# Ledger of designs, part 5: miniprotein binders against q56419

Target 1, 326 residues: q56419
Amino acid sequence: MEGRTLEEVQEEVFKRHGVLVPKKELEDLAKALEEAGLLLTEKVEARLKEEEEKLKRERPMRLAGLSYPEGEREARAFLEAFRASYPGEGEEARVLLMPHLEPSRVPEVYGAALAALEKTPPPERIYLVGVAHRPLKEKAAALPVPFQTPFGPALPDLPALQALDALLPFELFNTPLAFREEHSLELPLFFLKGRFPEARVLPLLVARRSPELGEALKVVLRDFPGLLVLAVDLSHVGPRFGDTPLTRTLAEEARRRDLGFLERLAEGEPEAALAFLGANPTRIDGVEVVASLLPLLRERKGKVLAHRLDLEAPTLSAVGAGTLVL

## First folded at step 3 (miniprotein)

Design B12
Fold by ESMFold2-Fast, scan of step 3:
Structure B12 (fold): chain B 326 residues (1-326), chain A 92 residues (1-92)
Amino acid sequence: as target 1 above (326 residues)
Amino acid sequence: SAEELAELLWELIERILELAEKGKFDEAIKLVDEFIELLKELVKNPETKELAEEILKLVERVKELLKQGRTLEAIELIFEILELVIEIAELA
């Protein structure tokens, strides 16, 4: 949708799967699919339109029974177990950076986030900013509908979302389908809703850096104060991410890169944090989010509560995760 | 016919996604094997063989992720493959 080029398709396959498919072979495959009658089918198009219309009413759980329990009582016990995995005390948060990778892989990092939420007064609303894993029509998007959780629906803050939309140079509610399967919002929201069941939510996705989003959010937060949550993962290294196989040296490099980034954010120096990453800023999931939210992160000092590099031995790959309070 | 195989392929992709989302890994893996066989029938041209082999490797990675219970990663990869195939077909 939006008319991607074959070159963009080729780059996406290489970026996500480490396979460089020659453009000629993509063209030959496209022609073969045409001959087989595999032009975009009415069934596929109709189904996508139906799903888009359903998303205008509510966002259903996709990972319930998989990444977290579906039942409320079991979900509550799950939260308590994650909190127990972190032996430290939290700090009050006005800005919270937390991960969105599979929780069972880094339970102590999610536990640190829960510890911070325990020290934080219940907010009236949560600005939940995740990373788009699917293309958006604009640099950022939001979905103004209830998000289902085992703790009941997380209700949208419609007045705050409307205020944000009015201040942006683009339509905020531009890509509903991008929210259908979006773990960078669903997984943090599970934890946030469990701790703050009455808080309304602004579910936001960033695809590309948007300084106008940060500027608009700074204005909206003055009239609609709330907790700002950046749901981002850190370093992505190894063959699973189109990189060289992990070694002890590269793992240590990834840990230093993650911690150097987080520590500079904790000093209230987000531009220094971005500069520290140097030539490879895109190796950290949240670079575009941080770059978009600069006005909200400058001169806010805080503390890194936890960091882990999750190692995947079979693929010689790793993903960094951290909890930062500002 | 090619049209009948194409319809079966799209129905199969939808069912694989649904089963993976519901954590029914053994059933999803069985359908992934059926998908692989249909792909081989649709893409027998020697000129597209290299690309077909790479797509098969991606689909086999989905199978291994499902075997390991890595549901989130499997769903992400299946969705990316589906998006890629739709975009390629649209550009033809």
Scores: ipSAE 0.011, ipTM 0.407, lowest interface PAE 9.2, mean pLDDT 80

Design B13
Fold by ESMFold2-Fast, scan of step 3:
Structure B13 (fold): chain B 326 residues (1-326), chain A 92 residues (1-92)
Amino acid sequence: as target 1 above (326 residues)
Amino acid sequence: SALELAWKLIELLERIYELAEKGKFDEAIKLVDEFIELLKELVKNPETKELAEEILKLVERVKELLKQGRTEEAIRLILEIWELVEKIAELA
């Protein structure tokens, strides 16, 4: 019926196809529907099926020309500028925690990640673990296709992905459409591919705590060694995230929360890091990733290379970002 | 306009805070000078003049402390200035 809300349409599409369609996209589709006299559900289903088929072959760049340059030469200069923004030396990483927010907002933090990658021997593969910004059919998912970058395609490590899938109690390749627009993978991948052009990747998304993912990854990493990357942002504070406007006190609390979390991870105490957040008000999207990967983070000591709480001026909101090597 | 200026001032304070914390005093002072120039526009506005003049006195003190390498004292004033800029945003 015509009285049906966009939220009801989003829920119906999610139940049928396991993806959340953005409200603005549904508004655009509803307008086209009114002009064409078709049902919104039919139009959305046809479009999603077409996009899902394309994702079986490759994952195209979405943020090229927006968050990073689309040309290889310009992309290389951009990456070098980020490295130059960090004055320090890196540390070798077996595990790297880096952000996934807009790079231009926290250039020194991405520069610190690049510094760590410079000190790290080229891995044969990268386990890139991001945060799902769209619902997944399962607690976690992967997409086993080439991911396009300005430096060429980042090729999937198919044997390692298949080994991981075999160990999990759920289908790993369960929500291809969730990868269509996923900056928590695309933005870190830009930097990782620029530094390690020959490395294959395991692009992984976590939506909810999956201890079975961490247990399976521990086994797979033994047979298929590589660099583990946690692509997570830290504190989210202010009205954009349902909080009051950012104040001096809230900014101080967010910085202490971020650093307390990172410092405990750096001591090889991920359970203590999670407990620290539980004792303090938190809105850190990395919690579900860290909780899923506990077996890979325990007893690994390291160093916090950078941290920033970035202000979003128009919304009086802020997002924390950090670089941690383990 | 006054609201937009207030948010730009908060963004500059965030950057000044980080640079001061890292001991990058020359870069922090350059941003303090930018802050002062933007703040002068709010001094010209009758609605925001009183708070803007108060902030101007404090930010000149921040510049002095940064020149002296007094990081902890400069940071304390930066956080106090932040609260006052938030009041300007509220007035708009």
Scores: ipSAE 0.000, ipTM 0.206, lowest interface PAE 15.0, mean pLDDT 84

Design B14
Fold by ESMFold2-Fast, scan of step 3:
Formats: sequence, structure tokens, C-alpha cells
Structure B14 (fold): chain B 326 residues (1-326), chain A 92 residues (1-92)
Amino acid sequence: as target 1 above (326 residues)
Amino acid sequence: SAEELAEKLFELAYEIMELAEKGKFDEAIKLVDEFIELLKELVKNPETKELAEEILKLVERVKELLKQGRTYEAIELIIEILLLVDEIAELA
């Protein structure tokens, strides 16, 4: 209806259907359609409010039965199969970078993460930092509720979350609905909860670089020590991501940029890692997370355990994934 | 034609990748041998010979990696093979 008159609508109906609809009937129809649109808007608003209220109590599984098994026994076997897919040994992690890409596409990379977790003493809490796939009201957000998993609920570390909130210049708990469907937290959490069932979690999303988040986290980690997990994917190349079809040159560039980024992080040089990427032409999605967490990554040396560029052959697109321990 | 052979090679390389990901190494190696036989036809064509010879070196390495159970190194090379096969299709 925007920018159209009832006279124009009447004329189009006459041209297409050979009937002249009286202006009064068109006015009544337009009013009914407008009222129906208002009712649909009210129903959508009511549904969103209902979903937001549910998120005050818990965050339910969204990918159970799709990306991982819903039953605990089947989930355990699934997790063990991923560990078996990685032939190497892990190393103890104080900081773990792992992917959030569909696990079945990069099983060795998740297996490397599991190998690292096997060598890591159980933490009392996990700072799980993912990437927002929906807009946040602020640069970052958290949701302070239990997250359901096949291994039982991952309970929030409320004292640590409140300490973090107090140090930030924005409301930490600002966009609950962004957590309703967020695979960058749900998929890594499946593996983390399977390995550390007693650990509490701080589920954090970064939408834009937030240096204040990294500074606040450095303070909170002193009082509330735990495992820091960066759940990020690497290069995104090809038509799925608004790029040209994958070529050998582009694939080589993606691998070079992924590994150069990870290797500089492994040397404890996160600023050098960011500088190496420049304009980020292969769209490494970890850039905003790393830029936010600089104080936690500086001078921490470690090792890249796995890297893979996963090819989606039908679309000639690819996504990079890696496991890094610091 | 070279285009028809490239299409078959692309499909075969993708199947090899899927079998390697599932740990079905013996089945993947059988398809590698089929891939090599088809690739020999492209070596005979002057326009595709250079790329076909490069692919042949990579696919022999894939076979060795699969025999050793080094599946993700094999998959990385299979990705390179898929991209080179696509280049052959463009030349045709």
C-alpha cells in the first residue's frame, strides 16, 4: 500500500480481472488488510515477549538431533568418535581457540580441541566467547541462565557474571533473544560440557570489538580463574559469502591467512595477528573476538593443533577451522 | 571431451573426499585408482597435459596419505585436486 492510491488499486483490478470495484469496497478492503497487519504485528510482539520470558529461566537446545545426539549415551559416543578422529596428542590449555562450524564438517579439528581438554585440569568455570550472528544492543552480551545440553544443564557462574557486568560501561545482559539461536555458543558448549560436566559457564557473545570487555575480563579472571574459550571460525570464502567461486589461488590465500593468524596468536602476538590480516579479505570471523580480548592473549605462547579449510564443493565455497592452545 | 572428463573427475574426487572423511580408506583408494585411469586420457590432450600431470602427482600423494590413515592431509590435497579439475573444465 505504500505510495499507492485506492484509485490506482481499482484501475489495476479492472485491468487484470475486468471488474470495476467500487471505491467504498476498496476502502473497506484496505482497512481490513491494515487491521489484519496490525493483528499480525501484535501476535509477533506477543510471541517475542513469550520467548524472551522463557529465556529468563533457561536456554533450551536448538541443535539436538541435528548437529549432535539428544540422548546422553548417544552424545557420549558421538563425542568419543570426534576425539578418535584426531590422531595426535593434546596440550594443556589456559586459553583454547576452537571452531563453532558444524562439527561433522571438521571432525579432526574438534577432536584436537577434545585432546587439549583431556590434558587440561577441570576448571571451576569456562569463559565461553562466541560470535553474535544476530544484532546485539551493545558490543557484547551474556545470558545468565542454565544452557541445556545432552549432558545436563551448563549452569551460569552468577558471581563472575555479576563481577563482569559491574566493570563494563554497558549492560551485559542486554539482548536475551540473540541467544535463542546461537550455534557459536551451543556447538562448543556440547564438547566443553561433555568434558567438564561440573564447570560453570559465562556464555558471552561479541558483535563488535570491545576493548573494555577484554580489560574487564582480565580483572574478573584474577578473582574467578577459569578456562577461556574463543569459539571462532576462520576464513569464509566463495559465493556463499558474497565472493567469487573458490579457486586454487583463493584457497591458498585462505589457508595462508588462517595459519598466519593462528601462528601469530601462538607466539603471544595478537596485535601482529590482526595486522597480518589487514582488511581481513578472507573474512576470518575471529577478528572481533581477538581484538576484544587482547589483554588476555598477549605474551601467551602455545601451539596450533589442527587446521582445515572445509570445502563445500557444490557451492565452491569454504570455511576455515582451527584449534589453538595457549 | 575434456569438459565431460573434467565433470567425471570432479564427481569422483568429491566421492573420494566423502569416503576419506568417513574413514573408508579402502573404498577411497579404489576410487583414487579409477581417478588415475580417467586422468591418463587428459594427459594425452596438449591443452590439459600440464594440469593433468600436476593432478597426477597430487593424487598419488593422496593415495599414500590414505594408506597411512593421514586423512586430513589427504583431504587438503583432494581440495587442491578439485580446484585444479575445475580449471580443466574452464579450459575446455
Scores: ipSAE 0.000, ipTM 0.417, lowest interface PAE 11.1, mean pLDDT 86

Design B2
Fold by ESMFold2-Fast, scan of step 3:
Structure B2 (fold): chain B 326 residues (1-326), chain A 92 residues (1-92)
Amino acid sequence: as target 1 above (326 residues)
Amino acid sequence: SAEELAELLEWLLEIIIYLAEKGKFDEAIRAVDLFIELLKFLVKNPETKELAEEILKLVERVKELLKQGRTEEAIKLIEEILHLVKKIAELA
């Protein structure tokens, strides 16, 4: 509750999720918290410090058994099923844009990404760029530890990460806790590790536009060539995201904005893609990543393999997802 | 934040852990009851129904453990539930 009024919390939850929070129960909890507020704060901080220490050694799976199978054989069958959901052939990728929302919601979009990976020669390393869903101390961050997957650990490319860190005006390894539960890295990594089991990974998160990241990556990629993956979702519309209920018009607007963004990226015109979105009224979360990576996306032409606006009828909301190869 | 409901549920789980560790089991159980009430609305949502029903079963077990003063076991189960709650936010 951290400084929010009970009425504000209840109204916000109802607006976004259609849920009514019992005020009396919140009042009873607030009294208990007030009696022990300082102790609760210290308890939370102690737990976060423990989690941070664990992340110095490895990043464990958080979504195994939920978004993907825990066992390797089951995970392999899962990947094959997703590939089968896309009837087309892939294209070779030097840059791959793929989603990070729940895979079961857009299987053909992940299938298109798998098709592209099938046509792509095995890279020595993957630059996996996701979106920070938790605050970072800097505009971007990385975690230089093995990331566990059902296909074995995805090992960090330590020389490439250190080279990147040395070229940045800020410490790259600045917010380990932001990686504790980060689906924008974990979900794409599941698919990437399944296809390229020997590739090392640079797990990167972008919170805000960082042109210095793109400039540094351009230098590092010259000495440490690899596959660049942008793990981003597209439009977010409807009450779940603070908008009015989804209408046919809003859904068509979201699709038009998603496709216009992707097609301009496919033409090698990332600045035009950003300008096309303007104020980003449908909340495409790829904007900060694209804005950070401009030097790597300019004049690189490609193809949109798949796009879907996934509708969540109960909340009258939708999330866009796409696969783009450059 | 689009995860307002998930944040509220996570906040409640952290409070339940704190209260249980302090031996305030009656207060912890009241927080569990609020959690269950909020979760029931997610059970009515087809997109979150399966996960919400799984969480509901686990949190009813937490309530039983708290009634017995089995703090360590309750906390371990709450940590499992925290991961499932974050999965609900991800379904966005």
Scores: ipSAE 0.011, ipTM 0.285, lowest interface PAE 9.6, mean pLDDT 83

Design B3
Fold by ESMFold2-Fast, scan of step 3:
Structure B3 (fold): chain B 326 residues (1-326), chain A 92 residues (1-92)
Amino acid sequence: as target 1 above (326 residues)
Amino acid sequence: SAEDLAEALEYLLEMIIELAEKGKFDYAIELVDIFIYALKDLVKNPETKELAEEILKLVERVKELLKQGRTEEAIKLIEEILHLVKKIAELA
């Protein structure tokens, strides 16, 4: 009469699930699982090192053939179709807020962004600020390499990135792997590169509020003028995002929240925009970006060109998207 | 969480490939059974039910291929399943 070993516990669990395994065979399985686990861990580590090394040279396209066409000619036609989906005229932008949601779901919103870019003089550089969907070692990060697009590589503005790095209390180039799979930069960049093929880019990710980023960017923008782009989505509602299933009331609430937020930004009152979202701003992924960039958004008046709350029917969820020029 | 579960499912699929390549088909089949058990919870969620049911059909075929030692065909099907599992993480 002895206590149960781990192997005995495992054997019982397997038997409960319709599998009857002799103890010696289960011991062999446990050893095989340990061996396979060790090999997989080593394989994953090696792959991550390879990916990180590749990111020292360039950031390859990940969504070509999925979210946008791989070929340049097809990509041009695709971009023109998005512009055509928006019936309005744009406004010149010094600051552009646009989504990073799958473009095909909100074509009119991306069309509005294209309309604004059409009215905007070609900038020498674009400060493209997205949202980190992977952990960063610091509150923000950048990757100083060419980003591939169907329109050719979007080249980094190395002098401006170095000037920014010098002003920050942390290393700007701190998490290369976070850029490997990052649609909040890749999707807006497709449209920006298509419209401004000669512009250099500062690809920036925000994970958490970084007021020091906004203060540093204000200084850098004076010496290195350019277009500031906030690539952010708005309300995230429904089970896909950990919330209750979408109802008409919740959808109306989300639209009101999105528009109230954007309208306050358009009045040059970003603190009021943040306050309007209340104590629970976690349902809008742009909050951390706006909170980081306050010095760049204050007293800049503009216009909301488009807004849509896109329903994802299979999940009873929705994501808000908008285009704002300042 | 659904993201944690998707990561675990991806890990199981990678281990199944490694075991199958080593000719350890009985062990690979045991991991397939564990994978199937984990998917049963996702079938209960309306948000993931359609994808989970599609994955279940494919993974039952993987089990049959492994029983027959058809390694190359099993791996090709597992790659298809990996693509679908990544969609589960997106629905989280």
Scores: ipSAE 0.000, ipTM 0.180, lowest interface PAE 15.4, mean pLDDT 81

Design B4
Fold by ESMFold2-Fast, scan of step 3:
Structure B4 (fold): chain B 326 residues (1-326), chain A 92 residues (1-92)
Amino acid sequence: as target 1 above (326 residues)
Amino acid sequence: SAEILARILELLLEAIIELAEKGKFDEAIELVDAFIELLKWLVKNPETKELAEEILKLVERVKELLKQGRTEEAIKLIEEILHLVKKIAELA
């Protein structure tokens, strides 16, 4: 957002949403803000710079008290309740695919992930790969600072992050602000830190396919073994995602796409999983992560532990979630 | 798109609070009118329509409170509107 003019703001809004905010309304807003002694661009830039400086030291909790309890005792009980929501037993994971949507919407899916973590020996480090919901300067990014949780700070694995950075053709630590409000990392991390409090973390975001990231990670994992976690949601259907209102047929198609994708991953066939989706008509956000991590997913057989399509009744939309162990 | 618009709306609400605290009610009302015009765009978007319509009702109440010089009540309501604007960013 740095260096944005009104024309650039208008263009960005149009490009992202396909709606042009009338220039007169933006001009009227700029005039009103000028009369108030508030320059939108300067104040926003100053605030973003302040937030970026804070992120050099630590990443604070943003969803505590909203998506999970703020206090450690309440957070522990919350985690135990999620585990109890899944009646099955887990499987040991070397690679875990889990969701990052609001946990209260799919408690049994997060419970399945917790069941898998119960069967998994405590890793020295977790490679936590989420999906960027804000633009990154490069295809992927990481933030090498402690991430706060109700269970204490999740410490970065600095040697492993530095090794990864050295192998990539771009600067890994390229967009700190993208991590300020990133639920695809914060929500899975809550569960992972609660289960493995001593594990260090590599918090990674993927914005676009980065096969170089997968190749580099394959090398780094040999020297720095750990648990690989793909924190991805599945189908996104309905008006909230630019679709028609949810129907039984659309919901069935979303479930079919989700399960077909997961089942092919479970057979160790990630290219087949991507090919099955084609143009990704139900908008599975795990596609870019899976496409980036192909070398780490090939020939790893596993099991789908849970799947749910969560209905958002007010918006007539739905988001798919699943737990897969490899 | 919704995130950048929510950021603009948040800054606008903060400016309204500052003007109201300084007793500059006419200027605060001008910013409220600008806020209303931007929200009319969100009402046309099915993803944000419900929240935008709720915010519009609250903003009209803020305007009436400012016209009456009821600063403390106006600020409390603006704080509630800020919470709803943050929900619009979450729907993006």
Scores: ipSAE 0.011, ipTM 0.268, lowest interface PAE 9.5, mean pLDDT 82

Design B5
Fold by ESMFold2-Fast, scan of step 3:
Structure B5 (fold): chain B 326 residues (1-326), chain A 92 residues (1-92)
Amino acid sequence: as target 1 above (326 residues)
Amino acid sequence: SAEELAKKLEELLRKIIELAEKGKFDEAIKLVDEFIELLKELVKNPETKELARLILFLVEAVKLLLKQGRTELAIEIIEWILELVKEIAELA
């Protein structure tokens, strides 16, 4: 373990259990863990090298048979069921915000996204921006390989990706392993590929706010026009996320915070949306994505098509999800 | 009993590995929290408290590693925790 990780562990143990472990004992434990884990570390390194090499050719499905069906026919029926779960009409999207939460938990929210895609002319390419759930060497990253789906491979837009890379002050293709298991890209991509099978994709991950990414994307979109998709979840509340147990009142507050954020984005006011969260704190994993893409979101008006706070009764916790078209 | 708790902890750890390998990270972290709550009972037992405290430290580290996306290292540490939990069953 790294020193930073040990300090975080010490802080968590103290906060939750009232135990403070002296630094020397933590350092001795870290050394003991290194010695005990020497063979495990070698095995992990060998596996990571093999996975990284495979990712130079393609990104395989990880959630097929779990979050969506593996076969194309079954996947199509599944996608149609989500569309049917949303009774409303969609609206044409130039920018689409959709969730990456497990789809079966919020089918009407994914249905709203599908409704919007039905009203949207087929794009030549999709800029799919997700949230990094694994560390990146830089603030953002992309993986320029085919992503497998039940509808066939989603092909990378290599010219657009290279144009983007050229404009950034860092290497865009910097952390292939972060894409090996990344549901914030895989789950939205299932729906996007099912609806736009011919579209090429720019699979992008944001770990920390990158204004330079937003500025570069604004330039690239002029030469390589396409659909911009922000794959982000909303409020995370309750004990599962370090909060108090969810009550009806707290759930209503979370819904109000989610909707306040989305409605400000719908007015073309992304800075106001971020400021609103500062005044009404809630955990939203998309804040770094929105903060990075400000130049692409300003002055774009649209509509919130759906919002749900998915309640997890056993843990008294909830996660918010929404669909916004701009 | 401590032996019965250790068996339940083993079952939770195996499920955590399964969920993490399948990319179900939020569900895996939820089970880590359940594991931590059950482990607190073993910290109260004088015969198992020192080993339980080590496991508590390690499983908090696993939770942080999962949040940092170091899933492979987290799984290797979970496999070590499985061996330590078996040791608890023998002590109790």
Scores: ipSAE 0.000, ipTM 0.300, lowest interface PAE 12.4, mean pLDDT 82

Design B6
Fold by ESMFold2-Fast, scan of step 3:
Structure B6 (fold): chain B 326 residues (1-326), chain A 92 residues (1-92)
Amino acid sequence: as target 1 above (326 residues)
Amino acid sequence: SAEELAKKLEELLRKIIELAEKGKFDEAIKLVDEFIELLKELVKNPETKELAEAILWLVELVKYLLKQGRTEEAIEMIELILRIVKEIAELA
């Protein structure tokens, strides 16, 4: 309740909205709930402290054995199988947009990303920008510790992270716990570490559009050149995402929305890509990332290598995924 | 697990907001009832019992507001519940 009591919440709702829920035992209930809340607060604080201490040293794998193999040998074979799923050639990337959706659902899309990485000279560092699926204290965050992978730890680029932190108007290392379970970083990192085992990483999360992040990154990339990776999924449609059940018409609309967005990015027109989404830009989870990184995406021409709308029949829902090279 | 239940609760709350914004109050109320049933399962787990009991009243208030067609007020209460549910997820 973030420090608010039930009485305070009810009084605020009544004062602002005129809603009153009569309850004869309200005072006794409030006391019992306050006692329960104290016990829960202690449990939450103890757990958060334990997780935060763990994250000061390393970020362990969470999806090993689930989304990718735990063992290095099996992980290598898995990565090669994904590359084989894409029949085309890649192109050299200065900026790579790839998904963070469960890889087994869109193997050709991850294969296209791998094809692009094959044509890309090994970078000294990777700026890996994902989407925060938990609240951040600031608009963006980073975690400056080794991220474990089946291919060994992906080491943080500490000098580049410190330079970025110094240029931002907020503390960059502000929400370690948000990185405990973050598939938008972990899943792309599996593929990136497999291809570029020596590259250091800047693991970045965006929760809300941060133009200051894009401006700071433009400066840091000049002094610390590297590969920029936007790990974003595209359209989210259907009941699983609070929308109407998927129809052929909605699926076609989602495909056109995804491709129109990616094509405008490929023309070096990220503002036009955002405008193309119109009144409902939040249907694509990459919007906040693209809006934050505008200075890095303008005037960069590229190519859409792959796009898939992954159809989930049991929920009548779908998620778009794509690979774009700039 | 408590973490799996918390994720289902978050999913339901987001869906309730979307239905309420679209004026689909009967469908939103149906999901509120589903939320209540999942919350009852959390009461059976000693680690989440106190939190589940603490938010039961807030959920009843949401149901009342939805029945009255009071969309903005219902969404404001759902956002409060969503923040509390995220604390359950942090416990797991």
Scores: ipSAE 0.000, ipTM 0.194, lowest interface PAE 13.1, mean pLDDT 80

Design B7
Fold by ESMFold2-Fast, scan of step 3:
Structure B7 (fold): chain B 326 residues (1-326), chain A 92 residues (1-92)
Amino acid sequence: as target 1 above (326 residues)
Amino acid sequence: SAEELAKKLEELLRKIIELAEKGKFDEAIKLVDEFIELLKELVKNPETKYLAEMILELVWEVKDLLKQGRTEDAIELIEYILEAVKFIAELA
């Protein structure tokens, strides 16, 4: 903070409010805010270091009691209610695309994912690829620790994670704190662990396009076969997401974009799916995941099992969700 | 503009306090996530980058306090963040 800045603030306050705030008081306030900010920042940094140290041992549940029940019996009943919400039969999946938004908002879509898991042979491991909602030091990251769930801990596949790390041009385990609060992994994992309690997990986050990740995963999956899960939401529209208020026309446009994207993936044409989104690819949060995993998605045909655009009337906003098997 | 962003951030913080006081923690947490997205725009401005990055660190603590139902502690931290956001608005 410098004196010239305080003079500008003093002049601006006088112009707007007709009050002359003494420069000394503004200086004292700026200093107090700076010192208080430093103290709070130091305290927050100390807590973040403590949380990072805890994350070396395990990743605790953050959404238990909020998005899903904490108790095992209640969690089991909750999961079965979601399966019951989907009237159709599933299809066997080698690759599953499922959402990560609040499950209660799109129960039929999660039910479709559960139906697909019912038809899928139990995998030894699940490659769970979510979307980073916080900055990563690199394009992608993983956390090689047990993830707690109401069904017990989802154990990391350490040999497969180490094999993946060895093939990448960056450190895979680069941003532990990004996993402290990450619903794109926690919410799908609840359902996956409920259905495949013995499967080990590779919890992966993508922040930016990483062709290196897709090429490395292609190699690792050959030696360590498993189920690939893309945990991605679709269209984000309306004021909650910095967009115009939702109209019937915009909702229909969002549905068409979601389905056109999913249908092209189902034809084994992920490049065509990305191209279909045109100039607005960032409106679908799965874009960077799909772009990173191209080698794993090409020439794999499948089926869209469910799609829904969840409308949030109070905010005139919506989020798209879908289930796709490949 | 930075002034428009700062005003929207102020309104979000006031709404978060209102929801926290009413015990509507899930709704308050959703607005915290909206606050984070808007704050990222201020990180792009060299004049506001330092304060915006500081606030981003603090908002993680706010989210944790709300998840724990620690209403009074959360409001105290939000009030501090609100003063920092007001200061940014005056500087922009």
Scores: ipSAE 0.000, ipTM 0.144, lowest interface PAE 18.8, mean pLDDT 82

